VHH binders against LysM domain-containing GPI-anchored protein 2 (LYM2). Designs and how they scored, part 10

Target 1, 295 residues: LysM domain-containing GPI-anchored protein 2 (LYM2), of Arabidopsis thaliana (Mouse-ear cress) (o23006)
Amino acid sequence: QMTGNFNCSGSTSTCQSLVGYSSKNATTLRNIQTLFAVKNLRSILGANNLPLNTSRDQRVNPNQVVRVPIHCSCSNGTGVSNRDIEYTIKKDDILSFVATEIFGGLVTYEKISEVNKIPDPNKIEIGQKFWIPLPCSCDKLNGEDVVHYAHVVKLGSSLGEIAAQFGTDNTTLAQLNGIIGDSQLLADKPLDVPLKACSSSVRKDSLDAPLLLSNNSYVFTANNCVKCTCDALKNWTLSCQSSSEIKPSNWQTCPPFSQCDGALLNASCRQPRDCVYAGYSNQTIFTTASPACPD

## First folded at step 1 (VHH)

Design d3 (framework vhh_lunsekimig_d3)
Fold by ESMFold2-Fast, scan of step 1:
Structure d3 (fold): chain B 295 residues (1-295), chain A 119 residues (1-119)
Amino acid sequence: as target 1 above (295 residues)
Amino acid sequence: EVQLVESGGGVVQPGGSLRLSCAASGFTFSSYALYWYRQAAGIERELIASIYSGGSTNYVDSVKGRFTISRDNSENTMYLQMNSLRAEDTGLYYCAATPYWQSSYYDYWGQGTLVTVSS
């Protein structure tokens, strides 16, 4: 019996993935950011559609789910978070407590023990640092790009309820996780949930390719010069804009560019073609007319 | 709180001129792309002119050389100068605004102003 396999064997070997984290006790965005070694608070704010000026000390209520972006790598047919997520053993810690209480059931103590090659999991020492291998995937689903989300199953949940909550179906969810029915759903264990991504025109040679965002999220890309949002109510189309809200990284100033100067109109379309973000390089930001008519 | 208000419409003879204005309030005007749409009875709205946050402009072929779109970020106002007006220019003119680079997705629309070119 297993909850989810998190298969990761496609052509995309690394990506951004999401985990749904909750704590039995009240916490803060600061504590969550530290726990998951997230370099910029903005990544958490964007994944949860929170205002940019949200305090790092913002309260997170008991059992409130926060979406945390993680770096995913595929190896030997499964996806796992990069080695930057570590936990330092404290007094009276046991590995099962770290897995179920500290990391909210997103990982098992057996998996922590395995990847850290712990000779005896009952003999851990204060101050030891262990890699926490969170489940993830970069695989396409039925040929389409998705954002994989590690959902911790709530006691009494059904595949149908989870599918409805995340806009998928029982068959897709069951097949992706290698399970047959509700009897194989394990409470407090992660399930691989595929979140529909907004369509983008980001070039394959772009430094942010593939740029995949799930509904009700945003990201700053192109060295913070571009803000992109995903909203299902906007026909699942990635919506990007120039931004000066955040100081550019790697660049002293954002490179000059035009938002598709001229020729957005097309006599073969009923509506004008959209001007869309197409990625960036070390020197420039790309834009292009959408390849499809908007209507 | 956010508003787009068009003005300057009216009845004009063929070959005449009109200047439309779109006054904006409640958002950071200078960062937005701005558009003029035209709608005649029984047809969908068509984009006739656009001006992006960087100042670049785009026009439908039927108005090129006759219409000029401009913006004044200090006054939070967009303009459409219409010269050499033709009967085919008759319609309801809407302004629209979006911070996004999508010409078909708009955060804000005005109520429209009527332009009638009559012989």
Scores: ipSAE 0.014, ipTM 0.415, lowest interface PAE 7.5, mean pLDDT 85

Design d4 (framework vhh_podentamig1)
Fold by ESMFold2-Fast, scan of step 1:
Structure d4 (fold): chain B 295 residues (1-295), chain A 116 residues (1-116)
Amino acid sequence: as target 1 above (295 residues)
Amino acid sequence: EVQLVESGGGLVQPGRSLTLSCAASGFTFSSYAYGWYRQAPGKQRELVAAISGGSTLYADSVKGRFTISRDNAKNSIYLQMNSLRPEDTALYYCAKYSPTWQYDYWGQGTQVTVSS
């Protein structure tokens, strides 16, 4: 049973979401990448604003939180991670241990049992593989795009402290999670925290749509030809630049950014707007005038 | 059988008031927390107000205008809605929470339309 419902019933049925993972024992980025079936280490590096050259063998200290991107799907009003995340039962494992210790409280043993149709959770066998359904959501918050973050509540936390930590408010957290006060925060259980996303000009038909980044994160998109960063100190505006840091995929060389219409750059502003990244197709990198005036 | 039944919805002009009622049966009413949620077309279901014992919580959009209350003798909760606005138009649901604060049961909903 989770602290919150992780409701997922909006028009967007699939998205990228985040979970906050910590282990009671020291681990590595490699082990975390493997545990969550993250195909590219860069996704973890970007979510944690770690240098691109960070080793996959880098130590993660006990109780250090690492943000892990997951693929979210909405079904019957609830969001859950896709079937790529699975765990193979080892000697002396029990489902509650897998939930609380291996996956850091991000899932309950009841939920693992339910989605894997386990008749008796106390009768699992070495070598069995079970899907691990992590909580997530793709829903907008009051019409605004957010990155949903499954936060494991620490003992002694308050809604106000969590809200302040993540830049939201008590009422928003209470509403999103179906609770009404601090007494209902369950330690070591996930809470749905909506992280404000940087304003993006990425068009709906882009191959990377929707491109939603929370504060202090980055992503490589457009076949590694574009690096996008989100920084609250830059007015919550998604900053995308041509990059040569990673070799292009699919393309032999990066195509140039499409030219912006000069009339669009000068529209409705005292100074010309910037020409910003607007997504990509299999052949082109699109641009458009920034939504905000420079002044 | 656990049952929640909403009533009191309807069409009302902006600036006026409505009182929604939720009648509960099939369990010990006083042992649980209750809430009012609403869902406008194309939007997710959102919490409007909640009550646990004597403690209340309100969404920012309705704070100061709506009041949630309970009557344990009548196994009912109420939502008094004052100064109604067009943006309050939605299907309103009554919800029961278990002592562990998990969603337990929902009513069928009652429509509130605020329009001139």
Scores: ipSAE 0.000, ipTM 0.110, lowest interface PAE 20.5, mean pLDDT 83

Design d5 (framework vhh_brivekimig_d4)
Fold by ESMFold2-Fast, scan of step 1:
Structure d5 (fold): chain B 295 residues (1-295), chain A 119 residues (1-119)
Amino acid sequence: as target 1 above (295 residues)
Amino acid sequence: EVQLVESGGGVVQPGGSLRLSCAASGFTFSSYAMSWVRQAPGKGPEWVSSISWSGGSTLYADSVKGRFTISRDNSKNTLYLQMNSLRPEDTALYYCAKTQYYPSFYDYSSQGTLVTVSS
């Protein structure tokens, strides 16, 4: 009984994906970061467009949804989170409670049991560690890059309501999830929602390719030397700028942006195009002419 | 900066019809779900209807379902609300809104367009 198929069989076998997490009890960003094994709190802050100085002890109210970035891998036609996300059994835990209450319905106890080869789900022991296989996808939608978002369906929801909420279509949601109508929507089960990604000029050979951000999010890339934001108000164009807000990783100092060719900036537009971030490799940050004319 | 300009309001008798328009600028209209929200005198805002970015999905408040039709023209950056079988309780200032987390999260115009249904 799965609400969505989470098909993941395209040319991209690994990617960054999102899950929408909520808890029935109040929690903190620290607890969420730990639960999902997110290495940098900044990843959660960026996915939720929260200020960089947001405390990891920031309160998250009951039923408040937090977007959590996860590493996705395509395997056997479906996408699942990698083995970084792991839960250690505590006193009085039962596997169904771990699935529905601790992980907010993003996974079923049957799926946890299956991937961990648990002989009897009722005979779990304190201290046992289990991989939590969250649903995800890396597939393009109709040839376009999207950020796949695992949305836990609320009781009484319809495909039309969910489509309107996330800026997509009933038809698109139905096709992506392999369902034909609202009667196949299962409350408290994940649905694959494609979030429109900001268009990026990042080269295919860049170390951060493909760089996919959904609306109202940011990321630090190029070893923390570049901050990229996605805001639909900027024509769904990824906005990347050099940043000194975070200490560079791997590099001792940030290399300068490459100079754009003036001829490329003047091509096919009444006004020169913007010189935009095009990725990075080794010690070089690349730039290219924006695909959109400013005129 | 998001700019939304509503028009098409007016005074009609019960059972009459009106078509509201919303001209959008300052964002990529075709990439966003859009909504109509209304506010009756002395009341808080009430969500009326939403439409997906492509126009393929529509949602309506129970109070207007079967009477109102939301539509959009992405080539003109314009949102519409066709209102049929109008009732006195439909009297309100109507706002269009850029929508992200329907129906709870949206940006809307301060201008609005007034619809008055009276005999």
Scores: ipSAE 0.000, ipTM 0.121, lowest interface PAE 19.1, mean pLDDT 83

Design d6 (framework vhh_enristomig)
Fold by ESMFold2-Fast, scan of step 1:
Structure d6 (fold): chain B 295 residues (1-295), chain A 117 residues (1-117)
Amino acid sequence: as target 1 above (295 residues)
Amino acid sequence: EVQLLESGGGEVQPGGSLRLSCAASGFTFSSYAISWYRQAPGKQREWVSTIWSGGSTNYAESVKGRFTISRDNAKNTLYLQMSSLRAEDTAVYYCAKPTYYQSYDYWGQGTLVTVKP
């Protein structure tokens, strides 16, 4: 039965994953960024397809879900968020309140107790800091790369409704979470939802590998020189373009995209393939022939 | 309605063994950490052992190596196997489940263990 643990098979593998966070009280992007120790607000903006000039003080309504990127690592068959996400116990806090109200049901108080080796969860003290092990995964699903999304199940939900909401199917959700049907679906607990990732041409040796984006999101990569967007309406193909919207980091100016091999662009299509982003190194932005033929 | 029902207590000689059970109902047993506590006459209730939903276990130093906590999720039952019992282990033993909105756990009625020479 569901325990809020997501399967993650690579003992040393790491990736970026997502959690769906909502608060019962109105909050701000600033408060969410701080709570999840997200270093760059832009990561939250991109995950939610919000304009780059969105204020940190942008209001988030009660029960509005915000997608928060987290750093995931596999350990002993399960995926957990890194130790940057921690909570300092305040007056009148109990672990179940921290799990359900502060972190919106994304973690259980039992899991907090387990990873922090708390013998008695009723004996916590003001000022103690606890690692918050949010569920995540880096695993491929049926051989395909996906962005794992920790969805907090709403009371009265069904697998079919959740599948429809996120563009997947009942069989996929059931298989991934090790459940047979709706009777095993636990309200107010996290469910591993595999979000289809846009097909990426990014090389394994790229500094941003693997670059996986779910539908209706963007990221700035290659030291802010490249903007990548994922849009299902563009054949689920990651769309990366040179960008001047943000000042480059580490580089004084953005290097040009590498030249594509003309023979590769003309291979096996009626029309030449596009020259697309394939990652970056400390000195170069790589390109390759698009795997999809032009219309 | 959360209910916890302990059983298996009794009188035993020093060095003897007992197995306690706690039958749980009214909640999804497999999703929760469940603990054993005990209370000796005239003393405060003390924690003995916890088994987490993932199967990991913790023990009070006084019982480590002598007691073993386990669970059967299919039967919604928690166990405490006690060996090498000492006079100091004499207490009422309680099964406890943490609550979401209170500092107090849901508690069973307890089962008495008496170690007599």
Scores: ipSAE 0.000, ipTM 0.114, lowest interface PAE 20.9, mean pLDDT 83

Design g1 (framework vhh_etentamig_d1)
Fold by ESMFold2-Fast, scan of step 1:
Structure g1 (fold): chain B 295 residues (1-295), chain A 119 residues (1-119)
Amino acid sequence: as target 1 above (295 residues)
Amino acid sequence: EVQLLESGGGLVQPGGSLRLSCAASGFTFSSYGMSWVRQAPGKGPEWVSGISYSGSNTYYADSVKGRFTISRDNSKNTLYLQMNSLRAEDTAVYYCAKDFYGSYYEDYRGQGTLVTVSS
């Protein structure tokens, strides 16, 4: 069984979530990208704050954790990854090995069996394709935006150690997962860890809304025309800037990420407010006034 | 180099009891959850029972719940299965497995110990 409930019942029914993946054997970013059907390697690079020029063939050491972004959907009170993540049964595979060895304990064989409506989980055939329902959530925590991270519990871990590692607290972690204490933590099973998200000026009608990034991560958005970075040392404020590092997708050239006219921002402090990224549409990149300076 | 050595199997009459033992070596026993898996003649393997690394949590298949008790002694690197109220359908080879990976059919199974329940 899993230790966490991965409740997903809030106002947001779909979102980007994270899973922490590790393999017992050395692997590569290429293999991880393929396994999780991640369309753009940059999504993995950004989630792990790796340089843009990091090779797909970059070695990932045994037991090294890589954060993998997944598409999450809420259904019947729980969050699961979309059907894009699937596994084709190979010779000598059994569902428990697929769950524990191939997907690093992020899913149970019982859950794979359940969602694929497998009548007898001991009778699977080479070449069958099964949806892999990775745990996730889109729920806000106490009204605040968070990035849910499916953490595979390490042997001998405590709630206090996990909470400290990820910048949360025992009570929040226990309540979110529906557990009472350390005795209910199961090694090699996923736990729902809420990662604080950087504050964003992205509009609700933006094509990238909601844009939620955890500490020490980045994304390319607005068809690769804008790079956004989350850094706790910058007061948990999402930092977005125009970028020419990646060729635009869908657009031949990037629309202007123009500075707002400082005179028109009606600043309430002595320092002028900046124009910050506020999202994008099929035609343009939006900007808005930064929050007013402190007095 | 994981080694699991099962013992304690034998012939018993219906309603009888047996205690199986599994001696573990080649890994840090106290760091892993453990399971018992059985395979009856002509059938596939069936997960029977599991226990957490600390021994605080135990799990049972519905077919054995209330009759079997799993336990461990981390100081001796030994796993146990106490089997009570045995039935003919409990006849199987019983395997010890390292399984806090969610795998009840792990390659780290031992050679097994035969339990025959006959009248």
Scores: ipSAE 0.000, ipTM 0.115, lowest interface PAE 18.3, mean pLDDT 82

Design g10 (framework vhh_lunsekimig_d3)
Fold by ESMFold2-Fast, scan of step 1:
Structure g10 (fold): chain B 295 residues (1-295), chain A 120 residues (1-120)
Amino acid sequence: as target 1 above (295 residues)
Amino acid sequence: EVQLVESGGGVVQPGGSLRLSCAASGFTFSSYWLYWYRQAAGIERELIASIYSGGSTNYVDSVKGRFTISRDNSENTMYLQMNSLRAEDTGLYYCAAEIGYTHSDLYDYWGQGTLVTVSS
């Protein structure tokens, strides 16, 4: 009867997905980063289009939604977050409290119990660590790459309101979640919302492929040498620029962008096409001609 | 001038069959989702079946295997074939079309309803 099935059809597919997290109590980006085992705070900052110099101690108000990137894996027809996201049981915790209050309804206590093979979910001990299997998907939608976003449904919401909020439509939400109307929409439970991704020129053999960003977000890629942004106002085209804002990782210095083929840049356009980011390898930052003519 | 008109309701014995029709006009029928709802007097409408523009279907568990939704885009008509009818299937049956992008209501347009009574 649950609305969010999070179907994930590739048996070994992995990707980056998003969850919308909110707490009934005030918290901080530091606490959210720790709770979701996010290695770099920048990943949270980028997903929420926050300034790069935002403090880890930045206050997050009660019921304020923060988008948290998670690593998703498809298994047995559903998508689930990796084993990095764990919760250590504290005094007076019960699994339903962990699911609804600590993780904001993104997971059910039944699912926590199932994946951790808990013999009696009513008998848990302080100090026990449990994997928290957050819902996600890596599936394409009608052949298009999307960023799957686990949205916790607010009491009184409709499919139409959620579709409007996230730039999709009622038909798409209903089909994706296996529901036939608002009566099957459950408050405080996750719904799979497909966020449109900016079109990317990143090669399929790139170390950051597929590079999928939803509107009003950014990411640092190519060992922090390239900053990519997604803005619907830029014709949903991924914009990637060389960046020196962050010290390179794995490389002592950032390699230059590879030169584009001049003939390719002039092909089928009155003005030369832009030379755009096309991914990276352990030694090289790739480029290619923009698919759109600048005229 | 979008209109949805249901027909085919009636009185039937338990275990019997009925075929409901929904004739549509005023919009590009083939492009939209279409739905069947049912309602007892004074109770909220229950969504029972959906058919997508591409012909894919979905059903609530209580009618799955007994009811079949279909569409004929050339005739601008949607159907609900109801088999193995039970007393609890009694109610007003409405067709609905999801036309355009709605914020507060999932469906833009409803028919007037057709009464199905399963009695013995």
Scores: ipSAE 0.000, ipTM 0.105, lowest interface PAE 21.4, mean pLDDT 83

Design g11 (framework vhh_lunsekimig_d3)
Fold by ESMFold2-Fast, scan of step 1:
Structure g11 (fold): chain B 295 residues (1-295), chain A 121 residues (1-121)
Amino acid sequence: as target 1 above (295 residues)
Amino acid sequence: EVQLVESGGGVVQPGGSLRLSCAASGRTFSSYALYWYRQAAGIERELIASISSGGYTNYVDSVKGRFTISRDNSENTMYLQMNSLRAEDTGLYYCAADSYYTEWGSGYDYWGQGTLVTVSS
């Protein structure tokens, strides 16, 4: 089976999560976008901090890992990707090949067989479409928001090496995945890696809530009117600014940021607080006073 | 927070060698992933080499086998040893730091002043 538990505690919880995808053969961002049914290439660009003008035909080298955002939901105590990610069986495909080669070990053939109620996994037909249930989670870690990242373990890896690679520690990684040491790491199987999220002021009733970004990523939100970036060297604070780089969706023009309450900006600080992005509705871009004093 | 200062650039003949240094200040150098970027005239900044806090390294294909990234946590310094230099290696070299490693590089658009490497006759 899988190395990680991918526990997901809320029966109605949904979120965006990440998977680390690599192919043994050279590929392109176009092929990856299509494989994972990602509607907007920009989501992949932002997750990998690639320039906005990066071509869909950008080469991805063999074994190069690309972070792919997926829609996650909790079901029966674990997180799983939605039904948008499907694979159509081709000549000479077998489910184990689809799991290990096409989807890079992010899923097992047993799990594909289970969720698609396949009577005999050795008897599949060309043209059949199967849901690919990728592992994910929406759970907080010790009360803090994180971006869950499904990392495919490389042969010969240790918990210490993976922890160092992703800025976490052995104990956290082991506890989250329900393992007690390196001997339980399974090569070519996914491990749940918690990526620290930048702190944000986005309201719970915002259309983009919860807005969770891991370090070294960006997203366009509020119908493309706002660009948010996450940078650990900027004190893990989500940085959101008005943007005209992308044409607005749903809106003909971007509305202005809502006026902050002057009394709140001056509260408990000697200098006024910054007025920061707090989410959006169908009509308005919200703002609020930064929790940090500029003093 | 960490502050980074690059040094070691200069003019060198094709086939020559240079060693770049990136000196850091601050208490957390050993926990950071570290990166070397290069910006040539008329070309956008590109990641050329990286090293994780645990010493895992990665290189862009054009420098693989010629360049070696290393770190000395006791001296809070990262190095880039550049051998068999080519005219195409000319550019400004920047170092960057990140609290987690990615083979695609640091997300930071702004870091140090850079150090100039010129490969010409």
Scores: ipSAE 0.000, ipTM 0.161, lowest interface PAE 17.2, mean pLDDT 83

